# VHH binders against o26223: the designs that were tried, part 117

Target 1, 191 residues: o26223
Amino acid sequence: MKLLWTSQHIKVTVHIDGKVSKMDVLEAIKTRRSIRKYQDREVPEELIDKILDAAMCGPSAVDERPWHFIVVRNREMLEKIPEVHPYGAMVKDAPVAIIVCCDSSLEKIPGFWVQDCSIASQNILLAAHSLGLGAVWTGVYPLEDRVEGIRRLFSIPEHVIPFSVIPLGYPAENPGTRDLFDPDRIHLEKW
Below, E stands for the ipSAE of ESMFold2; O stands for the ipSAE of OpenDDE; V2 stands for 0.75 times the mean of E and O plus 0.25 times the DockQ between their complexes.

## First folded at step 9 (VHH)

Design k50 (framework vhh_8pnl_2; at its last look DockQ between E and O 0.61; V2 from the best seeds 0.00; counts 0 for: pae E 2.4 > 2)
Fold by ESMFold2, look of step 9:
Structure k50 (fold): chain B 191 residues (1-191), chain A 120 residues (1-120)
Amino acid sequence: as target 1 above (191 residues)
Amino acid sequence: QGQLVESGGGLVQPGGSLRLSCADAGFTFSNYDMAWYRQAPGKERELVARITTGGSTDYADFVKGRFTISRDNAKSTLYLQMNSLKPEDTAMYYCAKAPFESYIDSFDYWGQGTRVTVSA
């Protein structure tokens, strides 16, 4: 059993048997879809904690772990995101959003933070799906106007780069599964 | 290079109805999310409706229950039933592959489209 308290006001989920999973990883990857319609239902803090734990489990360049996360539940703030992020219109309808950011002061190798934050972002999508939630990755970086708009809206310091905005909630749509396997993309031994 | 063929456009009175069709002969239709876009003269193309491979639908706000997107995977055909048509619905209508899993905004178009004209 491992107990973690990062502060007196935050409680991390305790794992009793070392397994906290109800979905096979290949199933999660194959069945995850972008969800843009959400039920009018709150997402428990405990699920957000699990999702962020998963986000931080990804590899990073030289283990630099440059990511930071802003959890947004405030209705007024969620409703303002589309003003600076036009293709994030569904964010105003979500009960919560996670903003994935890079703290450039943590970079050890210039430029690899994009891959690092992409890994964290995809882990958020998969973890949310495995917990019965739906999410969508809405791009911020490298679109300069969106980066500056999100930075301004959330008072993000200049050395921190907002990478993605990920609204999530209990899904109100079922997009179905796609069969995307394409043998022509596979090259044995050489191109 | 796309093999999507739109049809069913025409001239209708306000309040009338049209049914658009989009046939796909060159794709594995059942593996694609599909969409209808429209473009009025002098305007940018805009999304009208989307339908996923599993039949889930999404509509632009201006549709407001007047249009219904549907698909028949066995016939490789996409449909748009347009009811309660208004003069502002006058546009070229395009069938396209929908960028449902894109993490950045994009617009696709296919073929030459089919014209819908709503005249008083």
Scores: ipSAE 0.256, ipTM 0.629, lowest interface PAE 2.4, mean pLDDT 85
Fold by OpenDDE, look of step 9:
Structure k50 (fold): chain B 191 residues (1-191), chain A 120 residues (1-120)
Amino acid sequence: as target 1 above (191 residues)
Amino acid sequence: QGQLVESGGGLVQPGGSLRLSCADAGFTFSNYDMAWYRQAPGKERELVARITTGGSTDYADFVKGRFTISRDNAKSTLYLQMNSLKPEDTAMYYCAKAPFESYIDSFDYWGQGTRVTVSA
């Protein structure tokens, strides 16, 4: 059993078989940070599968589950994403990215797909972190230029809306943690 | 929301040095990523340097090892040590809470800034 240190000094136990120990959910939530620098190391397909499984486990409006996922490993395509997504500069340095999309034909209640895809995106981030990976949510929707750019780049049909681009990799930075608990944002019984 | 107050700007000759400070009066300073930005006349505001709560640093390409961002959590103060200053470094320098956990690249927290002028 090998102990790996994450960029946030989180001990990640890697088993001999390449499996990573599970992280407590509250720990994952509290210690997760956006990671924008990655090691020159490939992410095993098994980990991506686990992440995508997690992405599909969230609730959705009327259980519509409108999400689709594009898994991008091709270096040429990863390098092109920053051209249409300025906030996605780090994607070129990631070994893999997941593009979260909505199939609008699956939407049952108008407008809730944003929440559905947000839940899926956040689950990707949490799952990645729990598996010893770093990731960052780079927003695509509702910025029209980014939506159209990603659509064209990946030949996404008109009824499918790209929502987020999430590069993933083993962390090569140490952002630390934040405690942003604010009791002033909590109201008891009434505002 | 706490007020960020920048200081330490001034007039210096090329090759000179300045140390900028940013005091945080309102926030739990240690819980926020911080950054320095600058805006030259007629130019867009640009990132100079960032420092995370964990102490990780990143610099713009134009810095080239000349500047050092640091923080003192006990004093709730952010610093920018600027060495080997060039005329092109002339700008208003702003301290900000860096929204590094934003899923968009928008920024809306700015102090009043401190002016740095590099001239012979």
Scores: ipSAE 0.387, ipTM 0.741, lowest interface PAE 0.9, mean pLDDT 88
ESMFold2 (binder alone), look of step 9: mean pLDDT 78; pTM 0.787

Design k51 (framework vhh_8pnl_2; at its last look DockQ between E and O 0.37; V2 from the best seeds 0.00; counts 0 for: pae E 3.6 > 2)
Fold by OpenDDE, look of step 9:
Structure k51 (fold): chain B 191 residues (1-191), chain A 120 residues (1-120)
Amino acid sequence: as target 1 above (191 residues)
Amino acid sequence: QGQLVESGGGLVQPGGSLRLSCADAGFTFSNYDMAWYRQAPGKERELVARITTGGSTDYADFVKGRFTISRDNAKSTLYLQMNSLKPEDTAMYYCAKAPFESYIDAFDYWGQGTRVTVSA
């Protein structure tokens, strides 16, 4: 068993067989940060598969599972994303990005697809972090210019709505952790 | 409620240097991404530089290596070292704080600004 230190000083245990040890779920949640700087290092397909598997494990409204995922590795396409997505500047420097989309034809109850895609996006972030990768949720929906820009760039059908762009890579920054616990937001039995 | 207070502005000749400071009074400084913005007369406010809590930096295209953004978490202070100043750098410079862990690129708190004038 070899211990590797990430740029965020997170201990990643690599087994002899090359598998990354599992991170505790609470640890993943508490220590996850948006990562916008990446190493010049490719992300193995196996890790992307695990991340996408996690993305599809969340709940959805009446189990509608409206999500689709575009995996982008092409450098030309990654470099074009910032042109239509101002908050996507870091995407050009990432080895891979996942675009989370909703197929509206799969929606069973109107409006809940936003929650479904949000759950999928958050699972991507948590899974990435647990695997020693850094990622950031760059909001697309509901900003019309970004939605249409991503739609055109990737030839996304009209009935499919791009929701988020999530670049991923091995972290090249260390934002540290923050405590967001606020007891004033907790109400017991009544407001 | 926290306060951001900029300082270090002034009159300088072309090619000169200034160091701007932004003091944080009331926030947990180390928890927030920070940025410098500027607004020239008759122009829109524009991003100059940003720095993450992790120390990663990003600069506007017009900076071209002339400015350096940095932070001292122990002093709760943000800095902008400006070298090779040009007349077109004349503006009010503002310190800004980002929201916590946002998936939207935005800053939600601003200082009062410090004026930089570059003139022969």
Scores: ipSAE 0.224, ipTM 0.593, lowest interface PAE 1.2, mean pLDDT 88
Fold by ESMFold2, look of step 9:
Structure k51 (fold): chain B 191 residues (1-191), chain A 120 residues (1-120)
Amino acid sequence: as target 1 above (191 residues)
Amino acid sequence: QGQLVESGGGLVQPGGSLRLSCADAGFTFSNYDMAWYRQAPGKERELVARITTGGSTDYADFVKGRFTISRDNAKSTLYLQMNSLKPEDTAMYYCAKAPFESYIDAFDYWGQGTRVTVSA
């Protein structure tokens, strides 16, 4: 690895193999799209580690950090997910999926785990996008059929609640961006 | 609260063409990704084609090169141009708002469908 000294004379982006993102955070938020088609290409463990690190950086209610993550690479298991989550058909074609779960025994304030796991899930999507990957959040909670199906499939105990399944891989599609800003949703001082 | 209404189906000979239309009576048509699905008798509903708000398209392998999805945002209308039709294309065709940015696919924005019959 070469590290260059930077000063006011030279603007140099430090490039460390696989560890430096070039994407601005606002760019990542605005350009991230749900990706449901993936290249036949393995996702390195290093990138999954970075994504899960990002997931765990989210705030949580009273710092309860109730999240757990199941990383699924086994082809047979990935192919079974659509049997209990029929609108998650793209999961069988993904090289890897992350299941975001809540361990209710870590809950310090009842009911805030949904916000906590939502933050972690969104961080997974943004981190994946910044690393050149595509991902999609497929909903599990609060749909009881999906919750129980995923719990059964992955032997998740009763006190642990599967929240989302996030397949990811190198994208094989480019949906483009959407302009969703709506100033009528903004209220100054009061409704 | 708009409804999706498909039209343009009918009976055609093999090798013929049809153009399906899907009108969206709702507001903000231009802000939705759209798709066509089909369902033959006794079979599961399957994706035919999708188009994003930006115009990017994706096709099922079994229709690639024969079908073209397009949209006219000014008319709030989605189209499927079907050329070189085969008997295997016989199905009910459904317009849908594509779930490109939905994290819960527990809801369905389908029309009633339009029948396409390709007679051998």
Scores: ipSAE 0.104, ipTM 0.496, lowest interface PAE 3.6, mean pLDDT 85
ESMFold2 (binder alone), look of step 9: mean pLDDT 78; pTM 0.790

Design k52 (framework vhh_8pnl_2; at its last look DockQ between E and O 0.27; V2 from the best seeds 0.00; counts 0 for: pae E 2.6 > 2, unsure alone 64.2 < 65)
Fold by ESMFold2, look of step 9:
Structure k52 (fold): chain B 191 residues (1-191), chain A 120 residues (1-120)
Amino acid sequence: as target 1 above (191 residues)
Amino acid sequence: QGQLVESGGGLVQPGGSLRLSCADAGFTFSNYDMAWYRQAPGKERELVARITTGGSTDYADFVKGRFTISRDNAKSTLYLQMNSLKPEDTAMYYCAKAPFESYIDYLDYWGQGTRVTVSA
């Protein structure tokens, strides 16, 4: 009997002959959808680096930049997240998740860290989308049971607040497009 | 600003079938992801199935293979075909906007529900 596992580990370098496309920022904002089904396909570290670089480009209150990120690829850890985070069931099927956290020791103006981490979280979603990935923001803060559950699972210290869990991967679904512009939400000069 | 109206519930024998309908008035139906939820006596409401604007579907594990969610955008109607019904499927069934783009799992748009009873 020959060992067939060797043929399963053949590494192939593929030359990309297609046109390189760059996504316009307005297109990215309009077409991004929450993606909860992922291909069985690894996300390269290079793409995660680009996403986290983008996450850190957001403005923050007085430039305090209170965010920290935990990158989770370990299967066993990804499978444990739903045990403490009920909305995060799809995380077990994702190749990777990013946990956005606030280090409260970096706050310079109290209470704005939520906006700061929200900006970083949205940038993660947009950057992932621009790179051909799908992602979804699953809320942790301010739900205390979820905050404590994630903190314990990942040994996050008490001065660090887990804000969101964002699973991501190459999408295996297409939620479709939406037309959400509503001129009734626009008020000129006053209410 | 809209009313979701469920219908098609009733009494059915184990192993039987029902088709639930949900009409959506006052919304642009094709721009909303939609879902069915159910609530049995003494239980919390739970997701049964959902369908996105692009037709992607998700099913709860307990109903996978027995139920089919579908939508007809021309009629602004959501459907749930329920086959091989079990006594455990007895519940009030609700049509809702799915929280597909929500980063929190709370829902605030429900119909009045339609009752499904599997037994005598």
Scores: ipSAE 0.265, ipTM 0.597, lowest interface PAE 2.6, mean pLDDT 85
Fold by OpenDDE, look of step 9:
Parts: C-alpha cells; sequence; structure tokens
Structure k52 (fold): chain B 191 residues (1-191), chain A 120 residues (1-120)
C-alpha cells in the first residue's frame, strides 16, 4: 500500500542553531507517532548514540540488561530486511535501522527479556522523536519466520534473539496526534 | 471481528457532491484511527483521507480541499464529504481501521466498499 502522503510542510522548526529544542518527556510520549516515511537525509551518528544511550537507560528484570543493538546503515542490508520482514517495507527507505536483540545468556529470570527489550525499543522511539526523528517499531519476535529471517540475514548467534527492527530518519509524513485516554480502562482500588 | 460497512456511493455529475458513510459493526470505533481509501479500475488502492482518534486529519494531494473526513464516535460512524467531484474520482471507496501505531501488520480491516461514479 503506497501511502501517497502529500508533502504538507511539516514545519520542522529546524531551529537555525542545530540545537534540537528540548522536548519534555510527557510531550514526547503524547506527540510521538509511528513514522514510516523518511526524508532523503542522513542521521548523524551523534543522534544515534544519544538514542542508544536512552535505550540502555530503562529498567530490566533484576537489572539483567540483556539487550544488544545492531545499527544498520548499509543500503544493501536495509533493502534486504523487507524480504524477511513483511511489515518492514519502510526499512528500505530509512537511512538507518536499529535491531534490538536479546542475549539469552544474560537473562537472569526467564521470559522477562521481552519486557526488557520492549522498554529499550520504546525508549528508542521516544528518544528519536525528542530529537526530531521519526521511527516505527516493527515487531520481529515472536514471529518465528521473522526471527529466523533477521537472524540469518545478520548472522545473529543462536543464543541471541532478534526482537524488533526500528527504522529511523527525518520524518517525511505527519500522521497527526492521538488522544487515547480511556477512563473505562481505569479502575479505582478494585476492578 | 467487527465489519465495516460503507454506504453513500452513487452516480453523480462532475461538480456534484456525495457523502460517504462507514458504519462500525464490531470494534471499539473511538479507539482507532480511521481512513478512506479508493481504488479506481486498473489502479492501485490509494489513501484518500485519514482521521486519528484525536481528530487530526490528513488528505491525499489530489483532494485539494474538496473532501472532508470526519467521525462520530457516538454513532461509530466515519464520514467522507466529497464536493466538486471529478471524473477521476470514480472509484470504489473503502473504509478502514488504520492501525498506524501497530508494531505488527494488520490486514483484516477493510469494508466491502461503496462505488462512486462521476460522469457527465
Amino acid sequence: as target 1 above (191 residues)
Amino acid sequence: QGQLVESGGGLVQPGGSLRLSCADAGFTFSNYDMAWYRQAPGKERELVARITTGGSTDYADFVKGRFTISRDNAKSTLYLQMNSLKPEDTAMYYCAKAPFESYIDYLDYWGQGTRVTVSA
């Protein structure tokens, strides 16, 4: 599905001074959207470093921190990801992707690595957004075909489990914002 | 899984207007972004308009202010007001749940469609 996004002028207030205006955490959370279209513009390594730093700042079960990150910039590899990841079609158009993985040998409590990697993935999304980038979480685990496809493509060892693929780039679309507050999902003291 | 049911299509002259409706029969309408798509004969399906749960809207370039997407959460209904219709707007129009914030693909979110024909 070629979502032909009309180039509405995303006023990316590129502040002239290259200083990405500090976005507060609540603003980042509330205004973040999945971005699947990217500008033909490279993402500086400094921004990726900041994003990865954020990815490693979340909690984990017993502080096991089982996550690993593959940073992919190679165009050939980015173009191959959609072949093994059907929902990753947009990855070929991104200047960079982060593959979040779990080293199972680092897991202290079985099964919690999914939560750990989810936290890391979400932090990547929030950090990217706060830095003026667009990103999308494309699920790999627990779909076996995608897990094995990504494993083979990137020669990931058997004890390491690919969890998510997150393409990143400067946004070339604006899907707007959502208000998903639902008071019916809030229970006071008792269900 | 809830079925989306489109209605309001028909034959109109160029410059005419139609109002399409999409009724939700099975899912929590208010919790989802929604979209209209169209597919002309021999062409690929294309996005016409989107509306988020927060009411933000986005339109394809060819709309040029002629169409308005809206929603009534109380009625679980999506609308597309189409004005200044052109022959090139002739297509089957589909309503869809638009899971834009899904980290997994969702393929079963289309209605049956309603046909719009613009002809002199």
Scores: ipSAE 0.235, ipTM 0.635, lowest interface PAE 1.1, mean pLDDT 87
ESMFold2 (binder alone), look of step 9: mean pLDDT 78; pTM 0.795

Design k53 (framework vhh_8pnl_2; at its last look DockQ between E and O 0.01; V2 from the best seeds 0.00; counts 0 for: pae E 2.3 > 2, placed apart)
Fold by ESMFold2, look of step 9:
Parts: structure tokens; sequence; C-alpha cells
Structure k53 (fold): chain B 191 residues (1-191), chain A 120 residues (1-120)
């Protein structure tokens, strides 16, 4: 088995149309949409490596970095996810999914791992978008039946908590951009 | 809530067709993703189809190409074309504002519904 999960995979430059592509961070945040339809096209391992590198760059409570990631490409396994995860039909159609997990043995201070894994999950979405991919965060934690179902399906040990399932691929839909800025949500100096 | 008005339901035989409509009287329709949900007797409400502001669509697996969601932003109206209807499609159908960017599934805003009955 020749699985390469090292930082040297992240240094591979990905060319899009013969040019190194860069997206401004504010553009990425404002234009990212949930994508639930994907092209029948593989996602290169090099892009997954870059996405996971980005996922691990987020802050965490006392720098505990409690996250683990399961990369799922096996078609049979992807097709089984909807059996334990309602509204999981789009996962069947994805070339790859990432399961974000918390390893509770890495917690340094109880109760902040949800924020930690949420940060990693959002970084996955933004990194995927910046690389020309579409993704969607599908919630697992805190829904106990989904947590246990995913744990059983992927042989995840009891001290590890599956947090989210993120299918991704080259997008086959364009939901459009939204203008969501709401000045009434901004409070200066006090509520 | 009282702003979405569904219509077009009725009694139809298996294999038949219906076209549901949902008129919006109470928000800027073109700014929101929209959806159809249904609730069969004794079952939970379930998503049938959703459509984004950009026109992208998403369908539940049980639709299997039989239904088509569409929107007319000029008329502030959402549609569901239902073909090849089966008895298991019998339900109350609801027009709803769709939380397309939600990372969990739950129902939060709908009209009063229109009844669809499919019987031999």
Amino acid sequence: as target 1 above (191 residues)
Amino acid sequence: QGQLVESGGGLVQPGGSLRLSCADAGFTFSNYDMAWYRQAPGKERELVARITTGGSTDYADFVKGRFTISRDNAKSTLYLQMNSLKPEDTAMYYCARAPFESYIDYFDYWGQGTRVTVSA
C-alpha cells in the first residue's frame, strides 16, 4: 500500500489551465457555496493533501489540535454513508469525502473540541473552493445516531468522535453568489 | 408563514401528473433558495426538491426523475411538476424557504400545504 501522507505532497504546485491560481481570502469566503452535485471526475490526491494541510492550520484550544481526518474514496463505503446519515444522497455521487474526527485523547482542556473541529471543517470548505472544488459540510455530531452509525461504518474507536462528513468534487452546479451582509447584526460599543 | 400559498393539489390516478404552484406574497422571492417538502400520513415531513437563487436543483432519491422543481422570479412563484405519480406520493405538499447553506437538516418556514392524493 503506497499511501503518502507527508508535507512534501503539499508542495506540489497545482496548475489550473497552465497557470498557478490564487484566490483572495475575502473572495473565497464570500463566494463559497455548498455544492451537492459533482462531475464524474477524480480529485487528485495532491489537492486533498493541500486541503488537509489547510485544515490543520486552524487555531485550537490551547493548541490541542484534536483533529483526525479519514479520506474516503472507496465507492462501496461512500454508498453506505446514507444508510446512517439522512440526506446523504450527494455523498454517493462524490468522488471523495473527508470525515473530520476528534480524538479525545488529544484534548488538553475539556469541551472545546467542537470549536476546534468546526474550524478545521470550515478550512476544508474554503481550501477546496480556492482549488476549484465544491464541497458541503454535512453534520454528524451531536446527533448520536449519526455519530454511532459513522463510527461503526468506519471502525472508529470509542474515544474518537466523528464530527462531520464533507463530500467534495469538481462542481456540477452553480448556486450563485448571495449578498448576506446585514447591518442590523452589528452593534457598536454595546448591544 | 401566512405568506406562502400552495395550490394545484388534487386527486389523480397512478401514472398521472399534477403541477403544484406556490405564490410568495411576503418576501423578496428572488433572494432566497426555495424548496418543496411533503408529509404522508403517519410520517415525518421530508424534503422533495430544492432550487437555489441561481437555478441549481437538488432532488430526494425517491423522486427518481419524476418531478421537476422550477421558479419564476418575475411572478414570485415556485413550481413542482409531478409526473408518473404513485400511491406512495400521497401526502400534503408544502412550499418552504430552503436552508441551502445549512449543515443540518430541519424544517423552519412553510405555507399551509396542498393535498395530493394518488389512488386507483
Scores: ipSAE 0.326, ipTM 0.639, lowest interface PAE 2.3, mean pLDDT 85
Fold by OpenDDE, look of step 9:
Structure k53 (fold): chain B 191 residues (1-191), chain A 120 residues (1-120)
Amino acid sequence: as target 1 above (191 residues)
Amino acid sequence: QGQLVESGGGLVQPGGSLRLSCADAGFTFSNYDMAWYRQAPGKERELVARITTGGSTDYADFVKGRFTISRDNAKSTLYLQMNSLKPEDTAMYYCARAPFESYIDYFDYWGQGTRVTVSA
C-alpha cells in the first residue's frame, strides 16, 4: 500500500479567537518542522507553561526526571547566546528560549540523562508546534565549548549540564512538510 | 517514602499452595508496574512474575503456569498465587515496584520479603 503522502498544505489555522485548535498528536509529529524565523510577537506565558508542562510529561530512566528549564526572555541574554552557541544564531530573533538542563545529582543511573533531556526537548518542540508556535532544537551537549559557554552565560552550577537551547516564537517561515519515511530503515524480525 | 510489605510466606509441603500479598503504602499503586522476585540461598535474585498497570502479565520460564500474579488497585495490593509448589521454589520472595514511566526495565522499590519454604 503506497501511502500517497499528498502534500497537504498544513494550514495552521490560527483561529483568531485565541482558541488554539487541538492538533492531533500524529499530525503534530509529522508536520513539525524546525522554525528559525519568528514574528515580532511575544509568546504568552500561558503557552510557555503548557510547553513546560508537556516537557515534564515524558518518561525518564528510573523516573529520575533530571531536567531543569531556564526560560529566557531577556533580550540582552538572548542576544548573547549566539556568541557562545554558533548554531543558535536564530535565538537572538526569538522572543523566548528554553534551555533544557540536567541536574546530575538527580540521576539514578548515569548516562541516561541524555535520553531524558532529549525526550523533554522533543516534547517542547511538539507542544510548541501544536500550540501554533515554531521552535528549533539547537544542540548544546555534548559540545564542550557550547556547554561551557551556556554554563557561564547563565551561571549554571557545575553539577547541572546544559543540554539544548530551544528558541520559540510565532513562526515567520513555512518550510513545508517532508516525507522522511524510509523503508530501508525498517527491518523485520532481524537485521 | 512508600513501603512495600510482603506477607503470606511460610512452610508448605511439595504440591502445596501459598498466596503471597504485597501491600503498597504511600504510593498511587495503580500507576506502577509491579513484580515478584525471589532469591534462593546462594543464588541471584530472579524475576518470578510481572504485571503492568494495564494488567498484562509475564512469567519466568520456571513458573510453567503454577503461579498467578494479580493486583487489586483498590486495595493497593499485589498478589502471587503459588500452586504446585516445589522444593526448588524455596526462596525469599520480594515485591517490587517499577519506576513510573521508565523506559528502562528496572525495579527500584523493594519490600523486605517473605520467606517461602517448600519441604516434605
Scores: ipSAE 0.120, ipTM 0.573, lowest interface PAE 2.0, mean pLDDT 89
ESMFold2 (binder alone), look of step 9: mean pLDDT 78; pTM 0.788

Design k54 (framework vhh_vobarilizumab_d1; at its last look DockQ between E and O 0.26; V2 from the best seeds 0.00; counts 0 for: pae E 2.4 > 2)
Fold by ESMFold2, look of step 9:
Structure k54 (fold): chain B 191 residues (1-191), chain A 120 residues (1-120)
Amino acid sequence: as target 1 above (191 residues)
Amino acid sequence: EVQLVESGGGLVQPGGSLRLSCAASGFTFSNYDMAWYRQAPGKGRELVARITTGGSTDYADSVKGRFTISRDNAKNTLYLQMNSLRPEDTAVYYCAKAPFESYIDYFDYWGQGTLVTVSS
């Protein structure tokens, strides 16, 4: 079905039944939790494609879209991440991780790439959740030792900035939900 | 004002047991993930155990199978049951609001700590 064809002149593979996750977007936002324990189960490439498609749907400063993604499935590489990322131990247990990067040569307005890559990273978390996967955002930028360590490990060039490492897989835990609404954070008309 | 008050520390022999408690006030305890951290002399603070609002738990490799974190939301109290204690467990233990949903592990809300000394 050409109706599923993207403007990039490639066919995005979707299931023939035509449906995606039945999770309401507000439900997805409210129920998503950081997942650090994963089943010993591969994540199909089709789901990673859907997640990265969602990541690229976010707005960016003046449409600069500075993001690049490294998909890591190699067990040896996943096991090395904790050596350069002090609190990334769960990454070695994940079937796959996505590294969100900024290509600084694509910046059109200096300094907004952090917001751009944050939007992409959050979209990855929500898309993974909607597809029955669990994920966690492990911070890299702006911690220079982590940035340098990830850059070296994955041969990332100097003009490309690793922003976050997001391990993901089918969840092997259920942290539960939280009710964190705080009306004291809401200011009407002025501070 | 957020307050976290640890208790239950003391001197124990290797192989012994101890139960730490943390009384929490100044926030809706049941809405927050909680953790125990420890700091041995000359070392940084390390995560010992965390527990989510839904009851899921996670442990440092060094304490798995020996320590059990739990919470009583009705009493606003966090617990750490410490069994099979070793000299390496000697540290000041801190109760904290856990950064389980944080994408970095930097935060400022800690108790005063309770000293656990394991020595023959």
Scores: ipSAE 0.299, ipTM 0.604, lowest interface PAE 2.4, mean pLDDT 87
Fold by OpenDDE, look of step 9:
Structure k54 (fold): chain B 191 residues (1-191), chain A 120 residues (1-120)
Amino acid sequence: as target 1 above (191 residues)
Amino acid sequence: EVQLVESGGGLVQPGGSLRLSCAASGFTFSNYDMAWYRQAPGKGRELVARITTGGSTDYADSVKGRFTISRDNAKNTLYLQMNSLRPEDTAVYYCAKAPFESYIDYFDYWGQGTLVTVSS
């Protein structure tokens, strides 16, 4: 027996054993929206683990996998993030946030770490959505003030670069639908 | 077409209050982060306050505790309650709209602005 759990516009099918059904990858991509309002509800550690597992499954340049993740649940720290990251205002209302970082010492080819961390960040968003959570990518890099602010706040060493802050929680808003398909951006064989 | 129309500006004495409104049309208002900016004479445009789709707010240090940004999605209207106004708050105030699904706090549409003058 499958139970349908609805939170606003996000429908999550839950099995009787409490497991969340897998969302089709295309469905996850198409229906994912930035969520900036969260329920007063904790996110289970199991879900965070799944999200982080997904975050590490993406490709990276020459398999350098430079990413590190800071999982933040402490309320005091969550409330401080907006002080150094203004676009992260919603973080104070989230039950958890993931900070994606790059360890530059792991970088094998210069400059590709941005792509690596972007892939990891997007996988976090997709995984969160597929699990019935809402999340939003709040850019840190390459804004120097935000990079340094997050660095100081979390005592991040100089060789590690904070890249993004991603608050997560059960959605408490219902963003509208979007149609972003543009056939004019598709070129066949040549430009 | 996206339209943002500010209102509520005027002349006020120091310590007074004003409430600005921004009427939004041409887009699904509830889906976008919004902001107030201001530009004082001879100065650059600066962020005053931001509000997310979820209602989270951020303020410039100069207005914290005095200004309140809010939104009414049913009315497609953004508000800025300004209390304890100071002469240095004198500026043209602009309503701003963020791009859809942006991971940076960028604003791409602006209203024409409404003038707020704080003077004795």
Scores: ipSAE 0.398, ipTM 0.735, lowest interface PAE 0.9, mean pLDDT 90
ESMFold2 (binder alone), look of step 9: mean pLDDT 83; pTM 0.834

